VHH binders against p49116. Designs and how they scored, part 242

Target 1, 238 residues: p49116
Amino acid sequence: EGPLLSDTHVTFKLTMPSPMPEYLNVHYICESASRLLFLSMHWARSIPAFQALGQDCNTSLVRACWNELFTLGLAQCAQVMSLSTILAAIVNHLQNSIQEDKLSGDRIKQVMEHIWKLQEFCNSMAKLDIDGYEYAYLKAIVLFSPDHPGLTSTSQIEKFQEKAQMELQDYVQKTYSEDTYRLARILVRLPALRLMSSNITEELFFTGLIGNVSIDSIIPYILKMETAEYNGQITGAS
Short names: E, the ipSAE of ESMFold2; O, the ipSAE of OpenDDE; V2, 0.75 times the mean of E and O plus 0.25 times the DockQ between their complexes.

## First folded at step 13 (VHH)

Design y42 (framework vhh_enristomig)
Fold by ESMFold2-Fast, scan of step 13:
Structure y42 (fold): chain B 238 residues (1-238), chain A 119 residues (1-119)
Amino acid sequence: as target 1 above (238 residues)
Amino acid sequence: EVQLLESGGGEVQPGGSLRLSCAASGFTVSSNHISWYRQAPGKQREWVSTIHSGGRTNYAESVKGRFTISRDNAKNTLYLQMSSLRAEDTAVYYCATLSEYLRQFGDYWGQGTLVTVKP
């Protein structure tokens, strides 16, 4: 009956830690990434269709797709994050590790390939000049993916994904009527997100987490957080 | 090394006041979002208050009007001024950034500072 997303779901404002340190460190990178992760999960929680699926299904969906949501968030917030500067610092560290034989060449290769894929993804999104409405619907398409193993309510999830796809199509056709192939160019970027390793994302951005804390282990707790508590943590940015 | 060290806890009578301190090293309090949390024995962690790098503050409903978060930029220290204290405020109090909040979920909290409101 109503649209899947409202204008409030298009708003995606990341507040960065400040000042940026003179030398980038794991704490600053982890703090920045944690803020984006919280923002992304709170965004998902605010969608009525998402809430309608129930807590168990919600947790399973976000556990399955958090890396895709996070990567879309990195692309959307690349400028405010100075993501290129962060990635350059990581690359420099990895090059030094190769010369000092601190890490295996094969592992460094895997991480470098992941960084390259991430840079390519962010560059392609920037080149397409993806707007806030398009990002919101791409995140919704990723969130409501019915094809992850172990999901329940897959028919309802698929219905919400189709609704997201239809609303994105309507938006693009009305807003970018002169660009016949824009929707196709946008949608073909999505499969690349599934090929990105969540383990490597954790290593690059969340290495500051201690006590064997994984993103998978904290997702249920973030999703159960009260709105007032969440707003206190992230200064009300949603 | 980034470090936050809580102090100022103690025993206080109901209706009393207490000021907690959080001394920061390795980063600047005026430039970051920092929160106060508390955990009573056998209870889950509860968010109390946050001060934004720009000075904006947020409070849990249970402490609004009674607690005030502030900072001293020269001392690089965060404060929590607590007034009209109740038995329910008895807890170990912690300060943390968002990434520290994620790292210290559950039983991974640091030392903190104990506040006991004696009936």
Scores: ipSAE 0.282, ipTM 0.654, lowest interface PAE 4.3, mean pLDDT 85

Design y43 (framework vhh_enristomig)
Fold by ESMFold2-Fast, scan of step 13:
Structure y43 (fold): chain B 238 residues (1-238), chain A 119 residues (1-119)
Amino acid sequence: as target 1 above (238 residues)
Amino acid sequence: EVQLLESGGGEVQPGGSLRLSCAASGFTVSSNHISWYRQAPGKQREWVSTITSGGRTNYAESVKGRFTISRDNAKNTLYLQMSSLRAEDTAVYYCATLSEYLRQFGDYWGQGTLVTVKP
């Protein structure tokens, strides 16, 4: 049987909206995040193993893991996005919201903790110098998670996850042979992704979506889009 | 930090015209959704016009065909050109940009500029 991922699945190139405004706003942040989300979903749907599970299972998997995929994408694309600048702008807005008594102290604490966790995750990945192959396999491991409630075909999903883990191990051992503990250091980063709130991610990055639609509600439509429509979303062209 | 400063109001005769200005600091007019609102004495604040980041304009029915919203990106300034003014247009006019961040509305409003249409 061939590999789970091909070299085409290692390529993950985010095209940012141009130009970056002098003062960051919700529209620019939302458009940037939407491009990354669409790129992530296009990446997932291009995997033959993913397609083989069928449309209903595909939708359920992505609904369950979109926040993990998106967060991995933020870490992978942190430099091209100037993510630190975006997070600084969000923090500044949050400080102003405290001052104007527009948001409860408890909610502010939750959002700040989320931003801190996100920064810590991205910093840990940068410190480990995670490469494109490693990101591709980490995304595959989170995509093929058999343990989400309500999933069918869990045995097949588990087999694809195990295949992703095996291929990551083979890659790391061959490429970073001098670092015997690298794989372990990489894999222990993954549980942190599940501690991050998808609701807070939606508020921070997708609040500019019209009609207050949830990511959960749009996933089936994104997965059904034709390649040309996907390309329009990831480049901002239509 | 975000500041909006309206100017250009005053007294005019019915059928006259005025141009209101809203100078913005702490954010970029060309990349934001920005609106004009007005409030007549004893009434609630009502929406007048909006220009989106993409340049699309919208108007309240009561002012359509008489008012024109525009911006000067180089000056970071929003304008409202008012023509064929009526007594009913008498109000304090406010410039506003809306923030919907963190699932809570944060409104940035200017201090307003008074327009009086004196019969």
Scores: ipSAE 0.005, ipTM 0.161, lowest interface PAE 11.2, mean pLDDT 82

Design y44 (framework vhh_enristomig)
Fold by ESMFold2-Fast, scan of step 13:
Structure y44 (fold): chain B 238 residues (1-238), chain A 119 residues (1-119)
Amino acid sequence: as target 1 above (238 residues)
Amino acid sequence: EVQLLESGGGEVQPGGSLRLSCAASGFTVSSNHISWYRQAPGKQREWVSTIRSGGRTNYAESVKGRFTISRDNAKNTLYLQMSSLRAEDTAVYYCATLSEYLRQFGDYWGQGTLVTVKP
């Protein structure tokens, strides 16, 4: 009943750690990425349709799609994050690692390929000038993917994905009425998200966490967090 | 190096007060979101309070009205003023950024500061 997303779900405000250090370090990158991940999970938790699926389904969905949600968040927040500066610092580190023989050539190639794919994705979204409503619905389409293994309530998930697609179509047709093929151009970008490795995303952005815990292992804890604790970190009291 | 160092814990009588401090190095407390967490013996770690970069504060229901989170920009230090202390407030207290909180699943929090409310 009612729209899948409200205007509240369009608001996606990332607050960066300050100040940005003169020389980027693992802690700053990890803190920034953790905030984006947490904001993305808070966004998902706030959707009534998502809540209606129940805890086990919610955990399975987010475990399956966190990398896609995170990547959409990187594209949406690229300017506020200074993502290009972060990626440049990572590339510089990798080039130095080659000189010092600290990483295998195959691993470096995989990581460089991932960075290239990420840059291409963010550039394509920027060229399309994807707005806040479009990002919200793209995230919803990714979140409500019925095709991941082990899901329960797949018929209800599919219904919510279809609702997200229909509401995106309605929005684009009304807002960008002069561009008949805009929706198609936007939707064909989504398959690229599934080609990006979550393991490489962890290495690039969450190095400060990996070694102690993986993103897959922390997801259930964040999703089970009390609402007050969750809101205390991101949105505020009540 | 980014570091948060807790201090100010000790023994107090029920109904007493304590002020905990969290000294920051390597970043500015007024520009970041920083939280207080606590872990009581034999219990899971729980969130206590957060102060956001904009100064907005949030509190766990169990401490609301009794605890006050604040910061001193000149000293680059975060505080937790605790009043009307109860036996159930006995815990090791930690200050942490979000990424440090997420690392708690790997059991790394540093020293913390112990608060003991003696009945």
Scores: ipSAE 0.480, ipTM 0.776, lowest interface PAE 2.0, mean pLDDT 86

Design y45 (framework vhh_enristomig; at its last fold request DockQ between E and O 0.59; V2 from the best seeds 0.00; counts 0 for: pae E 4.0 > 2)
Fold by OpenDDE, fold request of step 18:
Structure y45 (fold): chain B 238 residues (1-238), chain A 119 residues (1-119)
Amino acid sequence: as target 1 above (238 residues)
Amino acid sequence: EVQLLESGGGEVQPGGSLRLSCAASGFTVSSNHISWYRQAPGKQREWVSTIYTGGRTNYAESVKGRFTISRDNAKNTLYLQMSSLRAEDTAVYYCATLSEYLRQFGDYWGQGTLVTVKP
C-alpha cells in the first residue's frame, strides 16, 4: 500500500493577512481561522488513505476531529499567527459581552479556561519542539481516529491510524535516536485535544459567522469543493 | 462591521466587456485574499478569481485570459475586468474573503451584481 504520508504532506504553510494590524478585529481573527481550517482540510483531502474511505466516511471523520486538527494547526502555526496576540484580542472582544452581562459566570469561566487550554497546549508543543513531520503524523493519528461515534469503516480507519503511528515511531527513532522517550512525550499530548470543546473553539475563532452557520455544517461543502476552487482559495495553485 | 458591496453589473452582448467593482469596508483589501464568485441561474455558485495579499492572481479555467482581477488600495476596492464575455458568464457576481465565503454557506449572501450576456 505504501506509506500513509509522503513528504508532500509535511508542508503546512499558513499565510496570514498582512500586514498585521495594530488592532485585531473580529474579521482578522475569523479570516485567519478560516485559512487555517481550509489548510487543514486541504491537508486531509490530500491523503490517499483519506480519499479511499469515501466521501461519507471522510465527512464524518472531519466532523468528528476538526477541532483537534484545528488545534494542532494552531500549535504548528502559532508563531506565524502570533497566536498569543490573537487570543488576547479574542479576550478583549469577549469583554464587551461580559460587560453587557450576556454571559453567565460559568460560561465565562468555561471560555477563559478554554483559551488557557489552547495557549497551554500550544506552549507545550513549542517546548517539545515538534517538527513538521511529527505534526503531520499527529494530525493523521487524530484524523484517522476510530473511536468517534457513528463512524463507518472503523476497521479501515483503525488500520490507517496504526499506520500513522508506526510511521511516526519510525521517524522519531530515526531522527531523534538519542531521545528514547520522545515518541511517548509527543503522544501523551494528544489527550489534551480531546478535552477541548469544538463549540467554544468555534465561538472564539469564528464569531464572524452569521446565522446558523456552523463548522459542522460547512465541512461537507469544503470537502466537496472542486480542487481548482479549493486551491484558488488558499494557495492559488491550479 | 465588514461589508462588501458589488456593483458594475449589467447587460452586455457576447464579446463585450464589463468591469465589476467590490467596495470593501471594515477591513483592508490589500491585506487580504479576496475572491470573485458567481452564480448562474439554476446552477451552483462557482469560484471565479482570487487576488492574494502579495498581488498574485488566480483564475478559474473558464475565465482565464478573459477576466482580470485587480484592486485599488487607495479606494479599498476590488475589481473584475471582464472581456470577451459569453452567454455562460451570465450570473450574479459576488466578492468575498474566505471568512465571508464561509458565511455564505449559511445562506447569507449579499445582493451581488447581475451580469447578463445576451444578444
Scores: ipSAE 0.746, ipTM 0.889, lowest interface PAE 0.7, mean pLDDT 92
Fold by ESMFold2, look of step 14:
Structure y45 (fold): chain B 238 residues (1-238), chain A 119 residues (1-119)
Amino acid sequence: as target 1 above (238 residues)
Amino acid sequence: EVQLLESGGGEVQPGGSLRLSCAASGFTVSSNHISWYRQAPGKQREWVSTIYTGGRTNYAESVKGRFTISRDNAKNTLYLQMSSLRAEDTAVYYCATLSEYLRQFGDYWGQGTLVTVKP
């Protein structure tokens, strides 16, 4: 049985609408986030191990973890996205909404706490200088999580996650041989992903696109899109 | 506010041609990847063609060689030139960025433009 991931799964290139507007707007933020979401879904469905699990299992798995994959994508692409600028614009909008009494105080508090956690996560990943190979294996570990309720094939999912962990370990030992604790420092960051709320992510990054419909309800349709369409929408390749 | 307005649909005989237009406001067509999609009655919406910000184009296999996507940056307008039309091309045609594509799952889609190829 060969490696879980190949070189094609390591590349993760996000292209942004250009240029960044002088005043950030909902269209720019939502288009940028949509490109990252579709890039993440394209990445997941291109993995042979993922394909081997079958369509029902694939859909269930991605519905359970899409927000964690998206959050890893935000951390990986934070510089190219100018994520700190986007989050600052969102915070300013939230402060204006308080002034105009348009949102409840409890909701705004929840959203602000989520933004702080997201910034903390992205900063911690930047401090570790996580590379593209490490991100690819971290995404695989998150994707092949066997502990989600209602999954079938959990034994096979667990084996794929263990394979991703071993390939990450081998890569880190080979590439960062002087840094004995790098793997441990990387892995202890992952539990923070479970604290990220999918409905708040939708509010922050997908406002006005899906209304009352959640991202996890449209995952089956996203996973069925043609590969050429994905490339055209997210990478500029054809 | 971002707005995309499709036009140019109509009835045509098999083998005929039509040119669809998509007028954009609230963003610049040259700064976004923009696609044409179509939806026939009772079928899922399917991708037809994309023009990238760099000017490259791509097409679904079913339309390759028959359809041409282009844009006029001065008019902020996207076009789809359709030729050699077949009955299976009968559909409502939409233009969208990726975020606009997601909006349709919440029932926020526009009217599109109807293309009917007579049997």
Scores: ipSAE 0.549, ipTM 0.819, lowest interface PAE 1.8, mean pLDDT 86
Fold by ESMFold2-Fast, scan of step 13:
Structure y45 (fold): chain B 238 residues (1-238), chain A 119 residues (1-119)
Amino acid sequence: as target 1 above (238 residues)
Amino acid sequence: EVQLLESGGGEVQPGGSLRLSCAASGFTVSSNHISWYRQAPGKQREWVSTIYTGGRTNYAESVKGRFTISRDNAKNTLYLQMSSLRAEDTAVYYCATLSEYLRQFGDYWGQGTLVTVKP
């Protein structure tokens, strides 16, 4: 009946912790990442189509795609986060660890490759000058992915993904009418999100979480929160 | 590194008042979102209140009009002023930033401060 996303779903405002330390530390990075993850889950939870799929499906979808949503959020909020500065600090730490022979060279290589992929993705989105509407629809396409193993209601999920794709197409064709191939340039960026390891994302950004905590284990609790509690945790507002 | 130390709990009669404190180190309370949570025996943790960057506040429906969240910038300390206390307010109270909140899902959490409302 109506559009998949409303104007409220285009608003995506990250509020960073303050003050920013002179030297980046794991707590500041983890707090920043936690705020972005929470904002991303709140964004997903606010979509009527997402709510209509039911609690079990919602949990399965977010568990399958949180890393893709998080990475899109990193690209969208790269300036607010000073993401390049955060990644440079992580790289410096890893290079020092190699020199001090504290970490396996193979592990460092895996992490450096992940950082490189993340930088290339964020750079490509910046070069395309992706706007807020485009980011909202790309997140919706990722969220409503019917091809993750173990999903039920896959036909309804696929219909929501197709609706997201159609509405993105309509938006781009109307707004960027002179750029015939813009949509194609945007969509070919999405497969790269699935090549980035969620385990390495957790190591880079969520090192401050202690006690055998995984993002996978957190997701069902966050999605089951009462609306008031969820709203109390939101770290972004216009 | 962030440390949050809760204090001010104790036993109180129904209708009484208590002020809880949360002393912070490693960050500035006035520049961060900080929340109060509580956990009663055998129950899941409940959000109680948040004070946001800029001073806006929010409260769980069960405590609206009875509890007031505030901060003292000079002491770098959060407060929860509790009035008209009820038996259902009996819980261990915790303060947390969002990343500290997420850590608790791994059974990591601070000591909190116990509030007991007894007849």
Scores: ipSAE 0.595, ipTM 0.812, lowest interface PAE 1.4, mean pLDDT 87
ESMFold2 (binder alone), look of step 14: mean pLDDT 81; pTM 0.819
OpenDDE, look of step 14: ipSAE 0.737; ipTM 0.881
ESMFold2, look of step 15: ipSAE 0.411; ipTM 0.724
ESMFold2 (binder alone), look of step 15: mean pLDDT 80; pTM 0.813
OpenDDE, look of step 15: ipSAE 0.448; ipTM 0.736
ESMFold2, fold request of step 18: ipSAE 0.082, 0.244, 0.101; ipTM 0.522, 0.630, 0.548
ESMFold2 (binder alone), fold request of step 18: mean pLDDT 81, 82, 81; pTM 0.825, 0.829, 0.826
OpenDDE, fold request of step 18: ipSAE 0.578, 0.315; ipTM 0.825, 0.687

Design y46 (framework vhh_enristomig)
Fold by ESMFold2-Fast, scan of step 13:
Structure y46 (fold): chain B 238 residues (1-238), chain A 119 residues (1-119)
Amino acid sequence: as target 1 above (238 residues)
Amino acid sequence: EVQLLESGGGEVQPGGSLRLSCAASGFTVSSNHISWYRQAPGKQREWVSTIYRGGRTNYAESVKGRFTISRDNAKNTLYLQMSSLRAEDTAVYYCATLSEYLRQFGDYWGQGTLVTVKP
């Protein structure tokens, strides 16, 4: 059996909306986040092992882990996105909402704590200098999680996760042979992803979505998009 | 389409001053990170100064205290005020938008304006 991921699955290139608005607003942030989410789902659906699980399992896996994939994508693309600037704009919006009594203090506190956790996660990944191969395999480990409730084909999912772990280990040992504990430092970052609330991520980055749709409800449609439709979303071309 | 056009270069004596301008079209200078770079004959381009979206400024150590970066929102123009000029400041000066993935150089470049500090 060949490797779980090919070199094509290591490439992860986010194209930001242009032109940059004079002030960051919810629509620009939502468009930027949607591009990253679409890129992440396109990445997942391109994996032969993922395709082999079938449509129903694919939808269930992505519904369970989209927040973890998205957060890894934020960390990987933090520079391209100017994530610190986006988070500063969100904080400014939240502080204005406090003054207008539009949100409870408890809710603001929860959201601010989420932003702090996100910044801490992205900073930790930057300090570890996680490379493109490492990000690809961390995403694969997260994607092929057999422990979500309601999943079918859990034995096959577990085998794919173990294969991702083995290939990451092989890569790190060969590429960073001088750093015996690098893999351990990387892997202990992953549990933090499951502490990140998907509801708060959705509120922060996807508030500009049309209507009362949730990320959960649009996932099946994104996974079924044609490559041309996906490329149109990413490049901004019609 | 983003366009940048530098002007204001010329010849000056050591210790003199010049003001460079960069006229922008296709984007708003007050909403973007914008930098000045220079390239001396036979050398690679080097970063000189950046003004960030929020108005914060940063300078290369070699020009700190002598150069001042600023912008005029009404004219959509970036400036570099240069004082106490030295022979080593002789270069073609470029403005560029600062990109997170092109931190040293920027995404869009002007065509440059020549500054010569005569002996």
Scores: ipSAE 0.000, ipTM 0.098, lowest interface PAE 19.8, mean pLDDT 81

Design y47 (framework vhh_enristomig)
Fold by ESMFold2-Fast, scan of step 13:
Structure y47 (fold): chain B 238 residues (1-238), chain A 119 residues (1-119)
Amino acid sequence: as target 1 above (238 residues)
Amino acid sequence: EVQLLESGGGEVQPGGSLRLSCAASGFTVSSNHISWYRQAPGKQREWVSTIYGGGRTNYAESVKGRFTISRDNAKNTLYLQMSSLRAEDTAVYYCATLSEYLRQFGDYWGQGTLVTVKP
């Protein structure tokens, strides 16, 4: 019955590839996003409660929530990634594509709206000054969502989500004791993650990486990777 | 050497249905991403639907629930089944391969097939 997360689960360190290029580079963006995705899945896999649910349940949970976990990771690692610079470069590319009549105006609008929502989410988290412990528990709340269709062990998943919520509450009350409404301000940010399109996230961040297959189809393979393979992905080692 | 050839357009009454086809050569439909776009007179081209290499599909909000994208891997052909057609659906319809950077945007375009929804 110990805590759901330990100090090892609070640590979330993204190692970026070589310095960000001056001009838009799809390979750099995809490699950086891949490292974050692999780091996020390795983080989830390391949680004893997650392991206890079994392989099939683990796969179903991650397939359902990878976009929410990834978006939380983008917000948490925004500074180390220079995410604002990446998003500005994408916006510039989309605006130039309108001028050249190269891309559909409607699709550009959809992608621009997604980028705007992503920026608003990341800015909200930055304004709230969300710390590493809070991010760890927000990711756990998202991961242990019992409301996805097709899940088994939903009562156990719900118990783990409630435990994550209680431990987050305990942490916030102790650490930010003078800010009575901080927890409420943090939790009301989470529904916005469900409004983000996983399809648009995949196309923006993973388009050159997965050989024309979906993130959904590669998740079981990533979750089965040995620790050395995970470490290779998050550090860029061959 | 990618070539895309659309067919199946024509005139239809409001509430009617049409099935568009896109025959691909120099491009494998089953393993790649491919999209439908449309362009009404005096308007910019708008994205309609995509089927991804893994079989996942995505739709523009304006057509969701009315249009269905599919493929026949043996025939290397993409389809768009359109139902509950509206006057606003009148456009030249194009199939296109997705852009390498943003997979929802085409690098190669067909010549298009005209769909006219007449009252």
Scores: ipSAE 0.008, ipTM 0.172, lowest interface PAE 8.5, mean pLDDT 82

Design y48 (framework vhh_enristomig)
Fold by ESMFold2-Fast, scan of step 13:
Structure y48 (fold): chain B 238 residues (1-238), chain A 119 residues (1-119)
Amino acid sequence: as target 1 above (238 residues)
Amino acid sequence: EVQLLESGGGEVQPGGSLRLSCAASGFTVSSNHISWYRQAPGKQREWVSTIYAGGRTNYAESVKGRFTISRDNAKNTLYLQMSSLRAEDTAVYYCATLSEYLRQFGDYWGQGTLVTVKP
């Protein structure tokens, strides 16, 4: 059976749209977020253990955890995305909208709180200097979560999660042998992902999609997208 | 507003050639990843080709060697040059960025451009 993840699962390269426009807009943010979401789902579908669970289970798992995977991806790709600049632009837009009705004001407060939680999470990951292998295993741990309602094959999902945890432990102990407490510091960051609302993530990053589709409705289609699109960037001459 | 408008479709015989165009407004084609997709009656949408911001291209196995994706930066237009056309290439063709492609899963595609390969 071998390891849960191979070296190919450590590679996570996000290609941004054109250089950030002088004035950030909904299209740029939505396109960037869509690329990260696509990359995250394509990453998950490439895992043999994930494929072995079958299409229905795969769809249920990703629907349950896409926000956690996406948030880990935001933290991992924060520099490539200039995430702080994107978040600052969103905050500026929200502050300029405060003159709207009272219900809009309450929503703005919820969104601002979500942005602060997201910034705290990304900052904590940056301070811990999480590497590509650690991100891959953290994503695997949240992907193979047996605790979501309605899941089938929960025993097998739990075994894959435990395998991810074990392989992360082996990696950290070998690579950061001098830092006995690193694994514990990394793992205690994961519960914060469950506190971030997927509905607010959709509003922040996928406003361009919300009028037509929801992330839940597109997940089955993303999981079926051809691998050639994903792998094209690593082929041929530089 | 971001818009992509397809044109150039028509009826051709097997083995024929056709060039599709995708005119962009509201963003720059040279700086973005843009794909061609197609949908035949009664079938699922199928990815056909992508040109990446850096100029790299990728193709579905079924069209490799027959189709060429390109762009004209001065005209802000994407092209799909199709050669050696087969009956199975008959479909409505669409161009889209990734977010626009995903946006369409809850709605009908725009009009696209119809390609019909008939003997």
Scores: ipSAE 0.217, ipTM 0.597, lowest interface PAE 3.5, mean pLDDT 83

Design y49 (framework vhh_enristomig)
Fold by ESMFold2-Fast, scan of step 13:
Structure y49 (fold): chain B 238 residues (1-238), chain A 119 residues (1-119)
Amino acid sequence: as target 1 above (238 residues)
Amino acid sequence: EVQLLESGGGEVQPGGSLRLSCAASGFTVSSNHISWYRQAPGKQREWVSTIYKGGRTNYAESVKGRFTISRDNAKNTLYLQMSSLRAEDTAVYYCATLSEYLRQFGDYWGQGTLVTVKP
């Protein structure tokens, strides 16, 4: 059959909110993160193999891996987002919360450790100079993970993951032929994504979604949107 | 400051008609894609309709042929014309862009406009 991903799936362009605030606040961070999340879900929805699995499977897969997709997106868009500046603002907010005794020291320590892991991951990806094709295939590998609890159609999901791995290998071997171990260095970075808590990601980036709203509860609505509506929400494109 | 303010809801009989309005401030409706969403009591929020920047429209299957989305660029206002209303259309209706869409699911989202279809 044809390739799992087409050239259109390599394009991943984040449009940041404007105007840029003089001082970063929770609402700007949440809006930026929301745009990246929408872009990531829209990217997943555009894959024919993903569509072929059906609505229930699509929802289950994205619920299981949205944090991994989001984190890969943060790494890929770190420069566009000025992610280091956003993380510094979050750290400042957390330090003020300690001083005002609004959060326990143990909880803040867990969140700070998560931020350090995130920074380490993004720095590792930047040092490896991961390109757009490599990011697209890494996202496909984590999306088509057959090993999450409760999944049906696991054989088909595994087939798509293997296809993603094979196409990544082919790409890396042809494009970086002189670097025999590049693929291995890239793939060993992926397990770190599963060690990062989705609950902590929500606390760091989606605090502006005040109330009992979780990313898990929003996912089915986003996935059911028409493609043009996705574009309307995230790009404003005509 | 971006704001969308819904109005025009009320109580109607089955088979009746109602027009909802969404007044925009801080941005131009003709320059953006804008959607209507609704949330019925005890049910999940659902997408109803979108009007795109280029003027194309799209509708949920449950409202196709009964609802019409439009905008008035001079008034910077979005509309939803509802006809042949059913008891199932009873809901709070919201208009949304990216920021407003996500905020609508939280405690501090806008009030929307209530539509009640009573037998």
Scores: ipSAE 0.000, ipTM 0.179, lowest interface PAE 11.0, mean pLDDT 81

